# Ledger of designs, part 2: VH-VL binders against Serine/arginine-rich splicing factor 11 (SRSF11)

Target 1, 81 residues: Serine/arginine-rich splicing factor 11 (SRSF11), of Homo sapiens (Human) (q05519r33to113)
Amino acid sequence: EVIQVTNVSPSASSEQMRTLFGFLGKIDELRLFPPDDSPLPVSSRVCFVKFHDPDSAVVAQHLTNTVFVDRALIVVPYAEG

## First folded at step 1 (VH-VL)

Design a11 (framework fv_ramucirumab)
Fold by ESMFold2-Fast, scan of step 1:
Structure a11 (fold): chain C 81 residues (1-81), chain A 123 residues (1-123), chain B 107 residues (1-107)
Amino acid sequence: as target 1 above (81 residues)
Amino acid sequence: EVQLVQSGGGLVKPGGSLRLSCAASGFTFSSYAMNWVRQAPGKGLEWVSSISYSGSYTYYADSVKGRFTISRDNAKNSLYLQMNSLRAEDTAVYYCARGYVEYKSGSYYFDYWGQGTMVTVSS
Amino acid sequence: DIQMTQSPSSVSASIGDRVTITCRASQDISSWLGWYQQKPGKAPKLLIYDASSLQSGVPSRFSGSGSGTYFTLTISSLQAEDFAVYFCQQAYSFPYTFGGGTKVDIK
């Protein structure tokens, strides 16, 4: 199951996101947009996390409103499409 | 000290090609995004292209997309701009510039610049 | 693209004067704005980032303020070496855009 994490700090890295969400279970895929070494300035980033266990995706939604770096994360389930 | 030393400009006819070079010293080149910014005679600044620190991501202004290619050689501390299908509107001083990402905000600036290279596209 | 509008296009001032330059963004860019100085025949130099943060080595007579869409650069006591064109840059979103520049002439 996949979650979509929005309102991610421009300063956050893929490794920091992997550390945060890896606590909740095995991560099959993690994609942060724009990528870490992108030269683009952005006001926020979006991260997609695919967990091996669907239960981990449900638990991850409890991280909504958790302040990470400088702002609160928004964590919702994501339907691929 | 941080230095960016440019070369490779000149006079070329419309449709021609030029390659610009920028040699970096005084910092860890492979840790910074790099940019090309141009300035037409008597005009303001126009961002042209950016390349990530690894070289994996490149970005271009719409005015140069498909004609210009930015590249880098981290082993040689060098940045390049290959300019093809040049137009009179490309006439400008071209600057290489180091990207600075302010980590707290994610904002992006050009903190050190090369001396500039004149590119003139004229028949 | 975010449009950056500077005013005035030029100003003439005496040494010791306070000079203020304005920059307006076509949309909210938070505080993500930089100011650059370009002396005749030379490359631009970053003076200020994030609207008000002074770049290392830049004299304290330079200051920036503002947020959202309205920003100012102030030179509190103009010196002879401040003859230059000043540009603002939005650092908010791609593609990066610059204002048209303000030429400061020292009488």
Scores: ipSAE 0.007, ipTM 0.676, lowest interface PAE 10.2, mean pLDDT 88

Design b07 (framework fv_praluzatamab)
Fold by ESMFold2-Fast, scan of step 1:
Structure b07 (fold): chain C 81 residues (1-81), chain A 119 residues (1-119), chain B 112 residues (1-112)
Amino acid sequence: as target 1 above (81 residues)
Amino acid sequence: QITLKESGPTLVKPTQTLTLTCTFSGFSLSTYGVGVGWIRQPPGKALEWLANIYWNDDKHYSPSLKSRLTITKDTSKNQVVLTITNVDPVDTATYYCAHLGYWDAFDIWGQGTLVTVSS
Amino acid sequence: DIVMTQSPLSLPVTPGEPASISCRSSQSLLYSNGYTYLYWYLQKPGQSPQLLIYLGSNRASGVPDRFSGSGSGTDFTLKISRVEAEDVGVYYCMQGLQTPLTFGQGTKLEIK
């Protein structure tokens, strides 16, 4: 029920990620690393999304290679420890 | 589970070069946004940040120590190496490496390695 | 460099009583994104530091809810609602807003 989204634009916000993935289902938790406008320099970011419905996580993987902001997203299942 | 472990000499002489290795597991330094930092603590004193290295090989150093510090990574070996040149007794400290995770925080720390600088 | 100042430096507490530690930064840690780049760490005797609070007020994973962080701008507080014996150690605040990353002097919490 958790996906890992990589190759996220450094200019994308957690609000924009929540809007994009929220369309696919209810989000229990969303974490963007580093957080919005972190003062430390990065060339891309990683987002983790925990959906309420596990089916939403499966559907979200279809967004891999979808251009968001300025680059294509990579969406994969995240193994919870 | 993320783990880190520091290794290096426990005793070095003044003017020598100190090389410390951080070996980690449970994450990759090729993962976007991930970093590793080095922090030291002289006996009985406060924590002092030394340097960070990130997934994209960006490097940040403490300005007061920058001329003596070099940080590098070997992503395939899961290692980060810190080198300190021209050590003196004031460099005696426990040296920690730590994972830079979410929120730009040092969320998981190694056990630390005590380095004594004396003649 | 941003200077971090903690008070008190020594804090004796009776088990079950609350404790409060103050941290002051020489400039605001509130960034334009709305986040406060202030962190709290606990170093138990003989152990490595462990993260307690990130971005001012968020508890790290596994940290008991008796720990809370508050404050914005330049004045920050770490509170422990009911101190337990296992909470003994040195507490450090840290700013992550700009390099060099800087820590406070540390507050030693002791059981009296």
Scores: ipSAE 0.000, ipTM 0.643, lowest interface PAE 12.1, mean pLDDT 86

Design b08 (framework fv_praluzatamab)
Fold by ESMFold2-Fast, scan of step 1:
Structure b08 (fold): chain C 81 residues (1-81), chain A 120 residues (1-120), chain B 112 residues (1-112)
Amino acid sequence: as target 1 above (81 residues)
Amino acid sequence: QITLKESGPTLVKPTQTLTLTCTFSGFSLSTYGVGVGWIRQPPGKALEWLANIYWNDDKHYSPSLKSRLTITKDTSKNQVVLTITNVDPVDTATYYCAHSSWYLGGFDYWGQGTLVTVSS
Amino acid sequence: DIVMTQSPLSLPVTPGEPASISCRSSQSLLYSNGYTYLYWYLQKPGQSPQLLIYLGSNRASGVPDRFSGSGSGTDFTLKISRVEAEDVGVYYCMQGLQTPLTFGQGTKLEIK
């Protein structure tokens, strides 16, 4: 199960995101976008987290509206279509 | 389900402008992190990336071809258009459009391809 | 530009036997976010490329578990544990780390 985390601070790191979501369960994959070499100017970033246990993805949605770094996160299930 | 389909002329003459349209369904190019790319394959040769366009209208081009390439999108029509100016026989190839997302970073769904022959 | 080099270019294999394809990049594909921006595609005869492996080692949806990707930095391997007739085609690696996106020259897997 994959969640999509939006409204992520431009100053947040992959390590910080992994620490935050790692408390909820084993992470199989975590990606923070955009990469540094992208010419895309962004005011916020997006993070995708794939949990080993699907139940962790459900619990992670409770982190919506949690202030992380300088702004509130938006956590939703990721639709792959 | 995500699907893409290329359309355009199958035969163009040297020096003309080639316009290819990618029509897609199953996703919106207004969705955060979504992009569409164009890749070509000359007969019997390897894949060659041409250009990408993203949800925010950011555009990337192959540097060797950049002066001849234009990529645009029409989000309301679910279309991405690639234009190649001043074609020559070396541009003969099967042209593909493909979906990408920042989650994967690569191309996960490809169109069927359209063969374009540049010949007099 | 990042150059992608595949070997072998031609791979004859007996059905049921394993197969291994190598891909080397001219610079590391491991990014600061911990991900390796390496992709494997299969192009069956007369068909469009299809994604097999993303981010180095993750199988794409619908891809059989007989396919696996491994490697880090600059050296990568695609393995097929038991080759089936439907696996014939040209295999391409691609780097997604930097523009221009670049593909290897392809490895043609054929049944002996």
Scores: ipSAE 0.000, ipTM 0.643, lowest interface PAE 12.6, mean pLDDT 86

Design b09 (framework fv_praluzatamab)
Fold by ESMFold2-Fast, scan of step 1:
Structure b09 (fold): chain C 81 residues (1-81), chain A 121 residues (1-121), chain B 112 residues (1-112)
Amino acid sequence: as target 1 above (81 residues)
Amino acid sequence: QITLKESGPTLVKPTQTLTLTCTFSGFSLSTYGVGVGWIRQPPGKALEWLANIYWNDDKHYSPSLKSRLTITKDTSKNQVVLTITNVDPVDTATYYCAHRESYYFGSFDYWGQGTLVTVSS
Amino acid sequence: DIVMTQSPLSLPVTPGEPASISCRSSQSLLYSNGYTYLYWYLQKPGQSPQLLIYLGSNRASGVPDRFSGSGSGTDFTLKISRVEAEDVGVYYCMQGLQTPLTFGQGTKLEIK
């Protein structure tokens, strides 16, 4: 199960996201967009987290509205539009 | 550096099946959020999106062409293949493949050089 | 399907002058994540399309700062602050929010 995390601070790093979501379960894959080394001027970033255990993805959705760095996260199941 | 190159026949007869191959380098189609799309352009006309394939083997097709289109990938060969069945002269176009970076970027940020396919008797 | 409409379709410009191209979508391209799924491409004569602007207002790598994208929701503008001969070509907007992905009909920019 993959979750999509939006409203991520531009100053947050992939390592910080791994630490936060790793607390909830084993992470198979994590990608933060734009990447940490990107020079792109963005006001927020987006993170995708693939958990090893689908239950971790369900509990991670409870982190919606949790302040991380300087703003509240929005955590939803990943869906491609 | 991301590069893509289209290959296939330059001339196809009406009613035949057209097979086009996109060979790429500089990225893997097993990477989360990555896709490859096909876009065509009839001579002197606008760009028309045909199909996308993604890292998870998710496939999207243009509704007007869906019954004629098949998109597949071979991740180990860095290739994406598009087939179009029952071609007719209106399918004459330059066919491009392009890299698509995740749902959030949503852009075709690197394009192949294009291959002109003429459908004629 | 989301319909993308560009205007003008033909844009003759005097070198050194600014140019502006409009793109309208039949529904909002602003997603709940705060991103606007609108893209601008330039196709120079005989060449493949190249990305100019992604997600509404972000310049792609290597794109000169004379290009800028603006707009949110359904009304978008691509501006060139000072047109150069190398800017000749057909400009396309594209929406990436929903499948099928759709392009505008194109705006041909030419030097007069």
Scores: ipSAE 0.006, ipTM 0.639, lowest interface PAE 10.9, mean pLDDT 86

Design b10 (framework fv_praluzatamab)
Fold by ESMFold2-Fast, scan of step 1:
Structure b10 (fold): chain C 81 residues (1-81), chain A 122 residues (1-122), chain B 112 residues (1-112)
Amino acid sequence: as target 1 above (81 residues)
Amino acid sequence: QITLKESGPTLVKPTQTLTLTCTFSGFSLSTYGVGVGWIRQPPGKALEWLANIYWNDDKHYSPSLKSRLTITKDTSKNQVVLTITNVDPVDTATYYCARTLYGSWDYGMDVWGQGTLVTVSS
Amino acid sequence: DIVMTQSPLSLPVTPGEPASISCRSSQSLLYSNGYTYLYWYLQKPGQSPQLLIYLGSNRASGVPDRFSGSGSGTDFTLKISRVEAEDVGVYYCMQGLQTPLTFGQGTKLEIK
């Protein structure tokens, strides 16, 4: 139910990520790292999305290689140890 | 427990290239937000930040030294390497590597290695 | 580059007395996220620097209560409420708001 999105544009916002993944289902939690208001420059970001419905997490993986802002997203399941 | 240790030559000649390795344990550079930086301290002088490298291979360099510095990582070996080209006596310093947290910035540089003294002289 | 200036450069103190070190930045370290990107380090003789205070006022793990950091914007203070012998060393402030990361010139605290 949690996906890990890497290769996220440094100019993408948490609100844009929420809009994109929100179309796939109800989002319980979304964290973009580093945060939108981080003072340090970064070349790419990572986003974690926890969906309410596990099916939404499966569907979201089909967005891998979808260009968002200026680069292709990499969407994989997030595994906790 | 988190530890970092610097290694490299203790004596180098002017114009040569200096390569320093930071080997660490207790954390991984595959962890989001984690990075390793290099800081130096000439004898009796203040601390000077040189460069940082992060989990995603982002690199930041001191602008005044950028043309002479290269920082790289080998995540599988838990190592970060700093290369300084065209050294001169003013580069004589104790060189430290330290863990940093990018994005959360909870600590800045929170754990430091013991340092390695590098003398540049002919 | 953000310039960090410390005062005093030398601070002799009697054990048991309070001590205060000032740090000034050439521009505000308070970011739009509400955090102050100011850090304090202690370098004991012959040792590596150790983190004392992060993000302006937060004590790092294991740091005694007698240490406190305060200030925002451009003026910052590190206070030691009761100086002990093990507090001897050089104190540095550092800004983490933007690269290059910059340190103050250091304040040497000595027991008199």
Scores: ipSAE 0.015, ipTM 0.722, lowest interface PAE 6.6, mean pLDDT 87

Design c01 (framework fv_azirkitug)
Fold by ESMFold2-Fast, scan of step 1:
Structure c01 (fold): chain C 81 residues (1-81), chain A 120 residues (1-120), chain B 107 residues (1-107)
Amino acid sequence: as target 1 above (81 residues)
Amino acid sequence: EVQLVESGGGLVQPGGSLKLSCAASGFTFSGSAMYWVRQASGKGLEWVARIRSKANSYATYYADAVKGRFTISRDDSKNMVYLQMNSLKTEDTAVYYCTRDYWGYSFDYWGQGTLVTVSS
Amino acid sequence: ETVVTQSPATLSLSPGERATLSCRASQSVSSYLHWFQQKPGQAPRLLIHDASNRATRVPARFSGSGSGTDFTLTISSLEPEDFATYFCQQYSNWPLTFGQGTKLEIK
C-alpha cells in the first residue's frame, strides 16, 4: 500500500506530490526525500506515498512515465528505503 | 513471522578483521533494504551501513566512521546480509544489529545483536 | 549532521502515571522522526513512525506529537512493562541520527 516514486524533480514540492497522488485516493502518509526544507543539493528526489486503500497503490503505478514538473515519474511498489 | 539472526561477533585485536552475518526469514528478503546499526555499551544507536535491494542495484551507503573499512553485502539466494569489518579500532566495540527497512528509512525488525569487542 | 537531543536523560515515575519524553533536533526534520523502545538485553522496538503514527501491535497509551525541531512521546498511563529506554531518530537529513536516549525507571 506504499509506493515509491523516483525521478522526482528537485523543484517539485510535497504539496504538489500530495495533490497529484491524492486524486487516486486518501493518503495516510507522504514523504519526499530530501524534504522541501532540506539544504541537501540533489538532481532528483524520491517520494513515498502510503495510501489508506491498498487499491489506490495499485492504480498509482499507472502514473509511471507521467511527466510531472520537468521529468517523467517512475512509480513502483515500495521495496526499500 | 519476521526473524533476523546475527552471528560472527567476537574478540579481535586492533587492526584485525571480522565478518558478521545476518540470516533473514519470514519476509521477501530480496525486496528489502538491509542495515547494520551498532550500539556501544551504555550509549545510543549509530547507523553503520545500508544495502538496497536488487531493484536499486544493491547500492551501498556507509557512515563516515566506517567508510573504507567496512563492506556491506548480501546474498538473496540465501537470505543473508553481511558486514565485512577490516582495520578494526577500539571505538568499533559495540553490539551490532541487523535490521530491515520498514518504510522511509525506518527499522521495524531487529535481530538480537552480536557483540564485537576490539581490544588488545 | 543533524544532532538529536533527548530530555530528560532519566525519568523516574510510578505505574499509572503519565510520562512525557522530549526530543529536539538541531535543525528542522519536518515530521521525519521515529521513536523506539529498548528493554535491557534486547534489541530496539519501533513504537512510533513519522512523529505520530503508532507501529503495529503498539498499545494505544503510546502517542507521538510534534513537527519541525520539537517532538514529544507520551505514555498516558504507565504499565510495568513500559519501563525501558526510549530513543528518537530523524531521517530528514543524512546521515541518520539517533538521540542519546531517555531511561524511564520505576520511582
Scores: ipSAE 0.006, ipTM 0.610, lowest interface PAE 10.3, mean pLDDT 85

Design c02 (framework fv_azirkitug)
Fold by ESMFold2-Fast, scan of step 1:
Structure c02 (fold): chain C 81 residues (1-81), chain A 120 residues (1-120), chain B 107 residues (1-107)
Amino acid sequence: as target 1 above (81 residues)
Amino acid sequence: EVQLVESGGGLVQPGGSLKLSCAASGFTFSGSAMYWVRQASGKGLEWVARIRSKANSYATYYADAVKGRFTISRDDSKNMVYLQMNSLKTEDTAVYYCTRGLYDYWFDYWGQGTLVTVSS
Amino acid sequence: ETVVTQSPATLSLSPGERATLSCRASQSVSSYLHWFQQKPGQAPRLLIHDASNRATRVPARFSGSGSGTDFTLTISSLEPEDFATYFCQQYSNWPLTFGQGTKLEIK
């Protein structure tokens, strides 16, 4: 039920990620790293999205290679443990 | 159930080399950053190296103390992360921990550690 | 690099007492600070992530607070198993840095 979204633009925000993935289903948790206010200089960020419905996580993988802000997203399933 | 198991520690003379291994299971290894953190006897924790996931081009980062001497690598097909240590110094003597970087930055699971002793 | 400093170095208390441990950063780390517990001979265990959030299976008696440069870990009523060394770690600035630890010992 969790996906990992990588190659996220440094200028993308948590709100933008929530809007994008929210279209696919109810989001239980969303975390973007480093956080929006982090002073860490990074070339890309990583986002984790936990959907209420596991089917939403499967559908979200179709967003792989979708350009968001300035680069293509990479969406894969993620097992936290 | 997340498990991390380190191996490869031992006694080595100054100037020698040693390769540590860490076997991971119970999570999506290919999507996780992996870290090596060390601790000298009775001392605090010191970050050593980080390797990011394939989606982040396996980018590697090193503490200044080990840069140029240590190399972190991974094999996603085997769920393994490695630390190749060259030109070892007595100050490298420590317990070396393998830890996963949940969300790239949370050290939420640690192996039990493997002892590296650099001494003549 | 951002230096994190913990105080006191050693805290001697009895079971049932309240423990308050401090961590200070040399520059603002916002809320990007974690707390770890380490028992002798064992690996560290994540207790609190992002200043105030209890990690999985961590007892309710542990709480974290603070932001910016000043952070506190509180144990409301010490249990025998809580006597250990506690480390804080910032991830706001690279490289990642840990405090030197506070050893919580039985009086």
Scores: ipSAE 0.006, ipTM 0.686, lowest interface PAE 9.4, mean pLDDT 88

Design c03 (framework fv_azirkitug)
Fold by ESMFold2-Fast, scan of step 1:
Structure c03 (fold): chain C 81 residues (1-81), chain A 120 residues (1-120), chain B 107 residues (1-107)
Amino acid sequence: as target 1 above (81 residues)
Amino acid sequence: EVQLVESGGGLVQPGGSLKLSCAASGFTFSGSAMYWVRQASGKGLEWVARIRSKANSYATYYADAVKGRFTISRDDSKNMVYLQMNSLKTEDTAVYYCTRGYSYGLFDYWGQGTLVTVSS
Amino acid sequence: ETVVTQSPATLSLSPGERATLSCRASQSVSSYLHWFQQKPGQAPRLLIHDASNRATRVPARFSGSGSGTDFTLTISSLEPEDFATYFCQQYSNWPLTFGQGTKLEIK
């Protein structure tokens, strides 16, 4: 029920990520690394989204290659282990 | 030393407006995100608004309770951040704090606050 | 939104005693939780960030622990200046939310 989103723009915000993925279903947890406003320079960011409904995580994978802010997102399932 | 000094609070009638100011010193203001956080009497702290640095296009974000009524802005040449509050409601009564974001959601420096009272 | 609940509302103790303050989130916030101290008439001061990391110039008697939904702030031996209100805040889930505070008062 967790997806990993990579190639996230350095200028994207946690609020924007929550808005985008919130359309797909109820979000239990969303974490963006490094966090917004981080002083560490990075070329891209990684976002983890835990959906309440596991089916939302499957649908979210169709957002792979969707341009968000200034680059295409890469959305894959994330399994702990 | 880092300092944040708020001003502009006061008593206003419902439906009125106020503009809060925050003067920053002691850090590289232009590179920092700035927030407004409020605290109503007997309640916890409530995030109100955020404005990012020029590198992030001065992007602005608002709590749902104030969206459409409040506007956050900044003037990097004066090291100032502002909160324009329109269509004020009694539930907007609170001490308003200006705070610096070290990183998202991490408020490392706070001003002393300015009291806004919305009452007849 | 993630609701953050602090307990107790008021904790009455004497200097030298150990204080334990609780913070519970309505859903998991991982370790993305901060603690603030606020004295009457003053702005909040960052005390602990990311559940367990002491902020700059915060005395060693303050410690934070926990993850997920249950968090604790511990003051190992209270000093007179520690009597204040303490707030916890999560930043895992939008919007940013704070607890209602625990007031630590002299018995």
Scores: ipSAE 0.005, ipTM 0.656, lowest interface PAE 10.1, mean pLDDT 86

Design c04 (framework fv_azirkitug)
Fold by ESMFold2-Fast, scan of step 1:
Structure c04 (fold): chain C 81 residues (1-81), chain A 121 residues (1-121), chain B 107 residues (1-107)
Amino acid sequence: as target 1 above (81 residues)
Amino acid sequence: EVQLVESGGGLVQPGGSLKLSCAASGFTFSGSAMYWVRQASGKGLEWVARIRSKANSYATYYADAVKGRFTISRDDSKNMVYLQMNSLKTEDTAVYYCTRHEGYYFGMDVWGQGTLVTVSS
Amino acid sequence: ETVVTQSPATLSLSPGERATLSCRASQSVSSYLHWFQQKPGQAPRLLIHDASNRATRVPARFSGSGSGTDFTLTISSLEPEDFATYFCQQYSNWPLTFGQGTKLEIK
């Protein structure tokens, strides 16, 4: 199971996201867009986290509205349209 | 072959300084966070310091026992990570290991052979 | 910090016997617990990650179990090369903390 995390601070890093969500379970894949070393100026970033255990994805949704760095995260299940 | 090789250990008197080096090979060093972990004779393992990759601004973290005395740094052009140890105490006597951060399960998946630091008068 | 305690400190057994090693955390670490093996004069090696997952090239006789605060490493039938010190380590909370180790020695 994959979660989509939006409203991520432009100063948050992939490792910070992995640390935050890693406490909830083993992460199979984490992608932060734009990437940490991207020169693109953005007002926020989007992170996708694929957990090994689907239960971790459910628990992670409780982090919605948690302030991380300088703004509140929005955590929802990611589904292909 | 992924390898980490520590060097720079030795005998030093209390209050002295020593700089450890760790040479990495066989992986994309610049993309990995690195750790220093120590082990006193007959004792358990103790995390000492961590340095993140350039993408994470080389952020550094230290165990309370060494904060203010030790400095972790890296040189990606040489595939090296370092530990500068100042104001050494007898309780810093240990084998110091360089380890790689494995992101998938937040594990230390690769370790060097260690370098012995003895702080004694 | 999360304190990790291993027991027993020393376990004396013979080849062919079953070994069970305990690791307890002062607060829940979920399944975020790794086991390392260290042979005399050598660096630690990752054995089990996330409580129960065998690392690459680790023999099937090694298994891990547990969650929360109580974890066990089991070696079903000891081989001579298994006599080593075993450490558990939690990564649920920073700073990373290790147990003091269990030394598995030949009787």
Scores: ipSAE 0.000, ipTM 0.581, lowest interface PAE 13.9, mean pLDDT 84

Design c05 (framework fv_azirkitug)
Fold by ESMFold2-Fast, scan of step 1:
Structure c05 (fold): chain C 81 residues (1-81), chain A 122 residues (1-122), chain B 107 residues (1-107)
Amino acid sequence: as target 1 above (81 residues)
Amino acid sequence: EVQLVESGGGLVQPGGSLKLSCAASGFTFSGSAMYWVRQASGKGLEWVARIRSKANSYATYYADAVKGRFTISRDDSKNMVYLQMNSLKTEDTAVYYCTRDLSWYSSGFDYWGQGTLVTVSS
Amino acid sequence: ETVVTQSPATLSLSPGERATLSCRASQSVSSYLHWFQQKPGQAPRLLIHDASNRATRVPARFSGSGSGTDFTLTISSLEPEDFATYFCQQYSNWPLTFGQGTKLEIK
C-alpha cells in the first residue's frame, strides 16, 4: 500500500506531491525527504506515500517517467522487512 | 500562545498603494510558511499570497487576481511578514488576515490574526 | 480552479438540534478539505482538518466526514456558541479555494 517516489524535484512541495498522488486515492500518510523545511541542499528528493486502498498504490506506479515540476518521477512499490 | 497581529490597513484611492504588516509571536516563525487571506464585507474567504521559509528560498505564490500587483515578503529577524499592494482596485476592498501554515504536508490555516481593513474607494 | 460550493446558504435551527452542513467540490479533492468557524467580528478558527480530524480544543460534538467531492460537517447537539458561519477549504489543487459559507442562525 506504500510506494516510493524517487527523482523528485528539490523544488517540489509536500502539498504538490499530495495533490498529484491524491488523485489516485486517499492518502493515509505521506513523507517527503528531506522535508519541505529542511535547510539541507539536495539535488533530488524521495517521497513515500501510503494509500488507504492498496489498488491505488498499484495504479500510482503508472506515473513512473511522468515529468513533475522539472524531472521524471520514478515510482516503485516499497516493502520493508 | 501563538499570536499574529496585522497593521497597515486604511482608506486608499483606486490605483494607490498600501503595505500591510503582520507581527508574529509564540512560535518558531522562521520555520513556518505564512499566508495572506482576505474577506470582503459579508462575503467569503479568498487566499491571496503565500511565502515559504528560508529553507525553501522564500518561494512566493499568488492568487491570479493579485499577480503582478501584490508582493509578499518576510523578515525573519523581526518575525514579520508583509504584503505590498500596488495598483489597488475597488474589488481589493476587504479585511486582510495574516495566517500560519497548518503543516508541511497539509496546506491550511491553523492560526489567524484579527485582520486589518483595506478600503479602496474614490 | 477547483470550485467549492456549500449548502445550504443559511440554516436556521434551535439549540439542542443536530446541524448537517454540506460542502461539494467541482472535482475530487480526496480528503484534502478543512472546515473553519467564523463568529461575527472575529477571525476564522480551524475546526476540522483533512476531512475528519478535529483540531485542538474543538468540542467532540463537531465531526467531519466525506471524501472525493462530497463532504459533511455535523454538529450533534447545537450549543448557543455554535451559531456562526462555517467555511470549507480545499488544498488538493492550487490555488487554495474556499466555499462561500453556511450561516448557522438561531431560530
Scores: ipSAE 0.006, ipTM 0.605, lowest interface PAE 12.1, mean pLDDT 85

